# Ledger of designs, part 229: VHH binders against o75319

Target 1, 181 residues: o75319
Amino acid sequence: GNHIPERWKDYLPVGQRMPGTRFIAFKVPLQKSFEKKLAPEECFSPLDLFNKIREQNEELGLIIDLTYTQRYYKPEDLPETVPYLKIFTVGHQVPDDETIFKFKHAVNGFLKENKDNDKLIGVHCTHGLNRTGYLICRYLIDVEGVRPDDAIELFNRCRGHCLERQNYIEDLQNGPIRKNW
Key: E = the ipSAE of ESMFold2; O = the ipSAE of OpenDDE; V2 = 0.75 times the mean of E and O plus 0.25 times the DockQ between their complexes.

## First folded at step 18 (VHH)

Design BB18 (framework vhh_etentamig_d1; at its last look DockQ between E and O 0.88; V2 from the best seeds 0.80)
Fold by OpenDDE, look of step 18:
Structure BB18 (fold): chain B 181 residues (1-181), chain A 120 residues (1-120)
Amino acid sequence: as target 1 above (181 residues)
Amino acid sequence: EVQLLESGGGLVQPGGSLRLSCAASGFTFDDYAMSWVRQAPGKGPEWVSIISGYGESTYYADSVKGRFTISRDNSKNTLYLQMNSLRAEDTAVYYCARYQDTDYSPFDYRGQGTLVTVSS
């Protein structure tokens, strides 16, 4: 269960808050059992996640986990004060309408309940890039009316890495708007 | 050493059913999502189905949705694929594969495969 995800080390641990949104993307934090396979500077634990967010003078209000595994960390590794939501999302494939809807519903619910603060929605998959970027961009496009290219550019810039999967990019740019409610 | 061993393949008529099994060893089985992948003659690999570590979530290719059911018994380190309403186009070698949930190589281990032939 302690196999480090392929190319996980190649990605910045945490991105920047996306201006005009409550989103921040990051790669999956790894529980302590992974540390023995990592150099100290490569380690990125759930605790490290919160420390890095704090260093940005931000606060997480929700974590949306898009990974399709539970081997990386346990919800118990997170502070009890931060709600955790699992949305099992298979990689490589464009998320289906149900997954997209679940994501949008979670985000909208959070925003509704957190109007009085500026807490962030932390979103991650394994690398915090492709699935994460797609769903965030999908939300911005479908719900906020952002131009696809603008959404993608904004995400890429803030994450510090560019979306890699052409099927995701193509769907964002040319795919249909998905149901919001 | 990670090992995956498929079984249950064979010849079946269209409309028939088969149940594939995969025996896993060499790793903590429930830590990983598991998958079935198939490859038909002259075609590339196709994802068939994926199931999460504790079976909370399942994924199916559109081509098999409603006909195939993926399941697992973590107490036996075994993955299953129930295939109903089989069609000629389902003919392929079916592989059990460990899903490592990355954006690059989706599977890090797979078995030797079991042949499923659907023919009248």
Scores: ipSAE 0.889, ipTM 0.935, lowest interface PAE 0.5, mean pLDDT 96
Fold by ESMFold2, look of step 18:
Structure BB18 (fold): chain B 181 residues (1-181), chain A 120 residues (1-120)
Amino acid sequence: as target 1 above (181 residues)
Amino acid sequence: EVQLLESGGGLVQPGGSLRLSCAASGFTFDDYAMSWVRQAPGKGPEWVSIISGYGESTYYADSVKGRFTISRDNSKNTLYLQMNSLRAEDTAVYYCARYQDTDYSPFDYRGQGTLVTVSS
């Protein structure tokens, strides 16, 4: 079966837009087959994601999926008007330079193509917290010149949960700026 | 039920090679990334390698990079680890593990392991 990811129920489904950026973070939406193990108020489907974004008066222009699996939902479950990008990102270890580059490249491409609108980049891993927070903060630090502690505080506040993995936090705070193109 | 059955371990001289196999059953194999984890005597587990469900992405610990190759054959529900240029430090029980893509527990199932001993 379709096991609910460990501690997935403990997290708010969708965060808030990060002010001054084009980012919004959320936990992985789960396709209908997972709902047998969920109370109705615990459900968070791809449809629920888009309803919650609309309730915030926002619109998604890209979803970046950082999970290292394809079992949670299919891209076909998303509206065909919203581009989807998978960046396979291994959890528990700081993302490597190739993964960071792919993320930066995707964000920069989106900003260029969407310079005439205010659509958001939705980013998720399984919980929408550690891998998601790391890559968003890495972008803000390396590309936008944001101080590490300011990037982390902004992410935590807007996600509604604090980054938890100490190795990610230490790399953001004390590690080198990644000079990927 | 989920079963992961490792084979191919044994005694080998330094510089030698071994190929480990893991037969998987009881789940949709290609839905899951799969890993090799090893545990040397008296030490904690070490994450050796991981491969995504369709083989799109692989990662290796620095200690084995360039010497070990992870692969899978989804038509046979089998995970492999090709180990070349073996060293005494590679002596360990090697476990096949199913990756669970969460921030907390990286694996939800593992096999009983196969022993690899590298010695003269």
Scores: ipSAE 0.663, ipTM 0.841, lowest interface PAE 1.3, mean pLDDT 92
ESMFold2 (binder alone), look of step 18: mean pLDDT 81; pTM 0.813

Design BB19 (framework vhh_etentamig_d1; at its last look DockQ between E and O 0.92; V2 from the best seeds 0.81)
Fold by ESMFold2, look of step 18:
Structure BB19 (fold): chain B 181 residues (1-181), chain A 120 residues (1-120)
Amino acid sequence: as target 1 above (181 residues)
Amino acid sequence: EVQLLESGGGLVQPGGSLRLSCAASGFTFDDYAMSWVRQAPGKGPEWVSLISAYGESTYYADSVKGRFTISRDNSKNTLYLQMNSLRAEDTAVYYCARYQDTDYSPFDYRGQGTLVTVSS
């Protein structure tokens, strides 16, 4: 089935660009088959995502999909000109070092290839909050040298919702710096 | 109606092996990641393993890594758990569960379970 993810309606569809970074976070877009269970104002499709990004005068140059499922939409629902990367990220647990490495590698590759434009990296999990916030903050801390509390504050403000999962917050604040490769 | 039917449990000596099966029906099986969860007597449930819809990614609890292997056959709508080098602490009811990739409830459906007893 086309069951709407638990409490998906409770989250703003798309956040704002995080100043000083190339990141924007959003909840998972849902393909048209889910819309039979949604009021028109609740819909957030892949097309809606791109319209909302354009309304902010921004452009996506990469989408990193952190969900552990493929039922919400297909990469073919996205414009062919926007690269898509799936990083299967198990929820409820702090992402392992391999997952963190894949994320850092993807971000670093994007920044190098896109140094002459201002396109954004769109990152989402199911709600665009916990796994998304963790990996963005982990990148900012480990690679950019941002202080953990500053990274978390920036993410929370720009997403429009605070990170909720305590084990993620504790790992960001008190866990080791990941020196992946 | 979503149905998950586990089988393959039983009594096994320490060091032995079992293969569990889970027959899925009432939904599009290859739309969903699937999981095994176990519950030992008097304890809370433990997330044992997870496999993505097409087998691209797997996850194992540390307690079973290297001994258990999750797999699936989407043409038969069946999930499997190969359990090797079984130990007494693996004694539990094993449940097949459909993974729901949210921050709230990790599973939306599970079966009635199959009992695995590892005893001398």
Scores: ipSAE 0.649, ipTM 0.842, lowest interface PAE 1.4, mean pLDDT 92
Fold by OpenDDE, look of step 18:
Structure BB19 (fold): chain B 181 residues (1-181), chain A 120 residues (1-120)
Amino acid sequence: as target 1 above (181 residues)
Amino acid sequence: EVQLLESGGGLVQPGGSLRLSCAASGFTFDDYAMSWVRQAPGKGPEWVSLISAYGESTYYADSVKGRFTISRDNSKNTLYLQMNSLRAEDTAVYYCARYQDTDYSPFDYRGQGTLVTVSS
């Protein structure tokens, strides 16, 4: 369907690269069928995503899609040169250990295979904020040893929006470290 | 007009089984993840289960994990919930809900519900 996600228009399309990392977060791009329900300046397509990344003098090397739907865009809407990974992630709830592990494994695999370049890992959910922020921060905390508050602050600053869900924030700050391998 | 119509509820003894169905219409069924939500008397709504558009992924609340199975038939625009090993605490009105995958309201439409009563 062509129903615009709730409050989707309220969020910046693309964040900034997180310094010291290969992460960049963005809200979900919407395929062409959604455009008729948007003002021109509100449109954000898969093509627009890549254009905006390019404007930042960056290049995507991987897209991790955390949405639990497939109605927003199709992998076929992306350049063939950029791998696409779907990790079905339920909203509202803290991602389970399996989801966290899948994310970490994907990131580590990418980093291992892309040591010779500076391509980014693009991560998005619907708004590119809560699920996205949690998993990125979880990775920074568990794998990179970053202080929870520092990870959250860094993500918020770079995304241009703050994590909203208290259960996510609480888990990041006070929850247990998850298994990396 | 989006419509969701639940069926299959009824009275069952503890340890028994029921299978709920939800007939969906008014939208492209396989564009959306679908969910079951229940509300017991005097309690707030509880998210029971979720299934992705093509069934690639499923989610269950801890309270029903291992006992309930969510499934769908996109060719029939129908959502199912197989409930096994039912308990008294499973007594509730069960709603079929369309998952809109946002961090605000998870569901934008739900049916009128079907009552499940688990009692000796």
Scores: ipSAE 0.886, ipTM 0.933, lowest interface PAE 0.5, mean pLDDT 96
ESMFold2 (binder alone), look of step 18: mean pLDDT 82; pTM 0.830

Design BB2 (framework vhh_etentamig_d1; at its last look DockQ between E and O 0.06; V2 from the best seeds 0.00; counts 0 for: pae O 3.0 > 2, placed apart)
Fold by OpenDDE, look of step 18:
Structure BB2 (fold): chain B 181 residues (1-181), chain A 120 residues (1-120)
Amino acid sequence: as target 1 above (181 residues)
Amino acid sequence: EVQLLESGGGLVQPGGSLRLSCAASGFTFDDYAMSWVRQAPGKGPEWVSLISGYGESTYYADSVKGRFTISRDNSKNTLYLQMNSLRAEDTAVYYCARYQDTDYSAFDYRGQGTLVTVSS
């Protein structure tokens, strides 16, 4: 179906690039079939995503979709020049080690292949906040050695919204480091 | 353990009303969108209605629009379905179901159901 996710309208469509990283977080763009349920100013399509990224003088080099559904948009709605990676990620729960590994592997692969440019890794879940924030922060903590509170603060500031789920925050702050490879 | 327990079903005449309840436990209730689905004898499951976690959004199948109202009381971990103007074709076992995620993906839990029979 084309039900609008709850509170989807409450979140900024696109965050800011996280300084010192290649990450940018955004809420899920919605395909045209959703537009009939939205005011014009509320619409956020795949096309709108790219326009907003461009307005920030950035370029997406990869999109990582963490949603647990495929109903929001189709990969075909994206430019062919931007790789699309789906990592089905269950909400509300701390991502399992496999999911974390998949994310890290994708990010590391991208960075390895894109050393010659400054293209961004766009990451989104439904709201582009909790799952997205957790995995980005998990990466920064586990791979880049960033202090958990610093990672969280950086993400929150750049996304324009704070991580909401305490289990995610707790895991980031006090949970074990996950294996990178 | 996630549990969903439906109640309120019964026999009702055409044009009558029933209110179904679903008691939820074992999870953070307001984190999840909830749905009612029904299955009539000899037919496949049919989605009836959906309500978002905080109740901000409600959706209905065309077959029940204007007659059924979905609601929830998160303080009581309870889902409701007010059914008015019942028809014979509404006869079914009604289930409350939880969505896997806020993405409104597949249901991951469903109750045992409560039977609604609409007959003169």
Scores: ipSAE 0.091, ipTM 0.548, lowest interface PAE 3.0, mean pLDDT 93
Fold by ESMFold2, look of step 18:
Structure BB2 (fold): chain B 181 residues (1-181), chain A 120 residues (1-120)
Amino acid sequence: as target 1 above (181 residues)
Amino acid sequence: EVQLLESGGGLVQPGGSLRLSCAASGFTFDDYAMSWVRQAPGKGPEWVSLISGYGESTYYADSVKGRFTISRDNSKNTLYLQMNSLRAEDTAVYYCARYQDTDYSAFDYRGQGTLVTVSS
């Protein structure tokens, strides 16, 4: 059960708001039961997430959890006022069209419901990098018309780490045209 | 401590069916997505299917979609693969694997495997 995900310690906990968007990316927060395996400076709990967002003078209005597991934390560990959405996203492979559609639908719904505030969509997978970066960039490319290289550069800069998976990068740059259902 | 024990393999004719089981122990079964992986003679391993901890999400390789069904019974700590409309190319050792949901190693534990042979 409380095994720290492979290389999770190597990544910055929370990125910066992506300018011109409503996105912020982070790695999966770990509930307190994981902390016995962590040095104090390595801890990153759900509470730590919200403290770090507040330190940036930002506020989360939605958390989209892309992990394919429920063992890292429970939605009850989050403030009740922040909606939580789970989109089971298979790792290692470019997300399928159903997953991409669910993500686009969730983001579009949030933006319509939150047009009169400046709250952010927090997105994470296990490391907050590859699946997270892919889906954010896919949204920016397909829905907002951002050039692929510009979306990737913006994500990399604001996350503080570069997208690593080549099949994701290739699909973002050269992949098939997708509908925005 | 983690143990995955596959069973249910055997010889079956093309077009036939087979049900594989995997008994899991040594971990909280419903915390983990589980997968079937197969390895044909002389080939590398191939992903077959994945199921989330409570079975609310499933994924299949294109080669088996519509013919295979992954399922789990968390009260029995058991993973299943129902294999219908079997073909000769389905001949392989089938492994039960625990999905670790990281960007790096997809699976952290794998069973000993069970042989499925599809032959006339």
Scores: ipSAE 0.733, ipTM 0.881, lowest interface PAE 1.2, mean pLDDT 92
ESMFold2 (binder alone), look of step 18: mean pLDDT 83; pTM 0.834

Design BB20 (framework vhh_etentamig_d1; at its last look DockQ between E and O 0.10; V2 from the best seeds 0.00; counts 0 for: pae O 7.7 > 2, placed apart)
Fold by ESMFold2, look of step 18:
Structure BB20 (fold): chain B 181 residues (1-181), chain A 120 residues (1-120)
Amino acid sequence: as target 1 above (181 residues)
Amino acid sequence: EVQLLESGGGLVQPGGSLRLSCAASGFTFDDWAMSWVRQAPGKGPEWVSLISGYGESTYYADSVKGRFTISRDNSKNTLYLQMNSLRAEDTAVYYCARYQDSDYSAFDYRGQGTLVTVSS
């Protein structure tokens, strides 16, 4: 079924745009079928996502969905036509090099195609925290040359929650730079 | 009620092969990524493999890459693990598990397990 993900209610639905980047992170929006299990104030639907982005005076140009499932919502449930990319990302373990490469390729492609606008890349996993934070930070470190601690601090502040998964943090801080192609 | 029933375990010699099956019921099977987890004597659980709902993506632990293949047949609600080139260190109870894609508990349901013994 339509079981609410563990601790999903504990997270802010949408973060803030990360200054100096095109990223915004959020938890997975849940399609209408999940709302029977939620109080009205707990709902965060695909429509709610776009409304919250608009309230920040921002616009999404790409959604990168890092979940390892398709049960939460379908791209057709999005209220606007926006490019959508699924990158199946295994949780709990540091994302593998293929996953990191796919993420980098998607971001670089977006930046090239969208150099003449200010649209954002929305990134989410289930909670919009660990896998999302890891891949955004990995990109900033490997491609933009940001220091690991600065990338992590920026993500944490803008998401409104700190990265929790210690093996991800240790890999970002002390692990190898990953190849970009 | 979610049920996961593993089968196909047994005794094999090193270098041999086994195919494990897991019959799933009580949920929409193709909505869920599925996993094999094993527990060797005296060790904690090891995440062996993962497959997405329609097989779009797979994951393998380094210890089994190139030797094990996860697959599923959604028309039969069945998960499989083909294990080739078996080694003594593959001896373990193998569990079928439903992956919930959570940062907290990776799996929400697990079967009773099937024993694989690789003995030389």
Scores: ipSAE 0.736, ipTM 0.877, lowest interface PAE 1.0, mean pLDDT 92
Fold by OpenDDE, look of step 18:
Structure BB20 (fold): chain B 181 residues (1-181), chain A 120 residues (1-120)
Amino acid sequence: as target 1 above (181 residues)
Amino acid sequence: EVQLLESGGGLVQPGGSLRLSCAASGFTFDDWAMSWVRQAPGKGPEWVSLISGYGESTYYADSVKGRFTISRDNSKNTLYLQMNSLRAEDTAVYYCARYQDSDYSAFDYRGQGTLVTVSS
């Protein structure tokens, strides 16, 4: 259906590139069918996403969709030149090791294939905050060796919103490092 | 097996109060945000309130803000809904629901519900 996610309007559409990384987080763009329920200034479509990215003088090279549903937009709504990866991620709980691994693998693959450019990895869940923030931070901690608090602070600052879920924060700060391949 | 069992419903006069409970089992309770939803006769389901896993965040529908309070006791695997200043339009079957995707319209599990009737 075309139900607008709760509190979706409360979050900034697109964050800022995370300095020192290729990550940018954003809330889920909504396909045209949702526009009927939104004021013009509230609309955020896949097209709007790309326009906002361009306004930041950036370019998306990959989109990782962490939402569990497929009702928000279709891959066909995206430019063909930008790969789309769906990683079904259950909300409100710490992602399992398989999900974490899939995310890391996708990111590392992208970085390997895109060494010659500065294209970004766009990551989103519903609000582009909790699941998105956790997995990005998990990557920075596990793969890049960033201190947990630094990773969280960096994400929060760049996203313009703070991670909300205590179990995610706790896992990032005190949880075990997840195995890389 | 995930189970949700609501209780506490009943008949109350306008302006009255009720406290609903939901006993959860079959999953790690504090890993999940929990919601109350309600369905009035002849109407579709309406989201009422949501609480995060550790209770650090709560959310309410506009229709119940200031009157209802959602809470949880993770040590008891129990979800609560304190309903004050009840109105006739609050009459509905109230369901406890587990949330899966930060999309407040998507629930993967729901109880059998408990009936709340507000009538003079």
Scores: ipSAE 0.014, ipTM 0.299, lowest interface PAE 7.7, mean pLDDT 91
ESMFold2 (binder alone), look of step 18: mean pLDDT 81; pTM 0.817

Design BB3 (framework vhh_etentamig_d1; at its last look DockQ between E and O 0.89; V2 from the best seeds 0.83)
Fold by ESMFold2, look of step 18:
Structure BB3 (fold): chain B 181 residues (1-181), chain A 120 residues (1-120)
Amino acid sequence: as target 1 above (181 residues)
Amino acid sequence: EVQLLESGGGLVQPGGSLRLSCAASGFTFDDWAMSWVRQAPGKGPEWVSLISGYGESTYYADSVKGRFTISRDNSKNTLYLQMNSLRAEDTAVYYCARYQDTDYSPFDYRGQGTLVTVSS
């Protein structure tokens, strides 16, 4: 079924562009079949995502979907002109090195191919918080040399919600820097 | 009504093999990642393995890597766990669980479990 993810309604649909980066984070958009269990003001479809991004005077150039499921929406629900990348990311556990590598590789590839525009990388998991925040912060720390606490503060402020999973926060603050290739 | 029914547990000698099955019903099976969780007597649950809806991705706990293989047959709505090179410490009740991919409870449904006992 069309089970609404636990606490999904409690999160802002889309954050703000993270200054000094090409990232914007959001919660998973839900296809129309979920809307029977949602009030109109609670709906956040793939179309709603793009309308909200346009309202911020921004444009998505890549969507990285970190969910470990395909039930929320289909890539075909997105404009064909926006590249979509699925990185199956196991929740509740700090993402493994292979997952981190795939994320870094995708971001680096995007930045190289899009150096002449200002399009954003949209990143989401189910709530747009823990897996999303972890991987964005991991990238900023390992690739950009941002201090862990500064990366976390920037993400929290721009997402509009704080990272919640303590094992992720602990790994970002005190864990090893991961390889970039 | 979501239902998960495990089978295939039993008594086996160290070094032996078992294959667990989980029959799923009451939901669109291929929409959901599925997991095996085990609980040894007097211990907390251990997340053994996870498989995505079409088998694109798998995860294994370090304690079972190389010995256990998770798989699924979506045409039969069935999840499997092939367990090889079994050890005494693999003795546990094994549960089939539906992974809900949220930050809160990782599983929203589990079966009643099947007992695996590894002993001489």
Scores: ipSAE 0.709, ipTM 0.870, lowest interface PAE 1.2, mean pLDDT 93
Fold by OpenDDE, look of step 18:
Structure BB3 (fold): chain B 181 residues (1-181), chain A 120 residues (1-120)
Amino acid sequence: as target 1 above (181 residues)
Amino acid sequence: EVQLLESGGGLVQPGGSLRLSCAASGFTFDDWAMSWVRQAPGKGPEWVSLISGYGESTYYADSVKGRFTISRDNSKNTLYLQMNSLRAEDTAVYYCARYQDTDYSPFDYRGQGTLVTVSS
């Protein structure tokens, strides 16, 4: 469908690369069928995503899609040169251990295979904020040993928006470390 | 116009089974994740289950895991909820809801609901 997700327009299309990491977060790009419901300056397509990444002198090496729907865009809308990974992630709730593990595994796999380049891992949910931020921060905390508050601050700063969901923040700050294997 | 119409509710004894159906129209059904939500008398709504557009992924509330099964037939634009081992606490109005996948309001449409009563 062509229903613009709620408050989608309120978020910056693309964040900044997180220093010291290969992560970049962005809101979900919308396929062409959505454009009729958007002002030109509000449009953010899969092609626009890549253009904006390029404007930052970066290159995407992987896209991790955390949305639980397929209505936003199709993998076919992406360049064939960039692998696409879908990890169905329910909103509102803290991702389960399986989801967290899938994310970590994907990231680690990418890093192992891409040691010879500086391509980025693009991560998005609907707004590229809450689910996205949680999983990125979870990775930094569990795998990289980053202090939770530092991870959250780094993500928020780079995304240009702050994590909104208290349950996510609480879990990151005080929740248990999840297994990395 | 988006329409969701639930059916299959009724009275059942504890331990019994029911199968709910939701007929969807007015949108591309397989593009959307679909959900069941229930509301018991005097209680707030509870998210019961979620299924992705092509059924690749499913989600269940802890309260129904192992007992309920969500499924869909995209060729018929129909969502299902198989409820087994029903308990008194499962008594509620069950709503079919379209999942819009946002962190604000998870659903943008829901049906009129169908009543499920579990009682001996």
Scores: ipSAE 0.901, ipTM 0.941, lowest interface PAE 0.5, mean pLDDT 96
ESMFold2 (binder alone), look of step 18: mean pLDDT 84; pTM 0.841

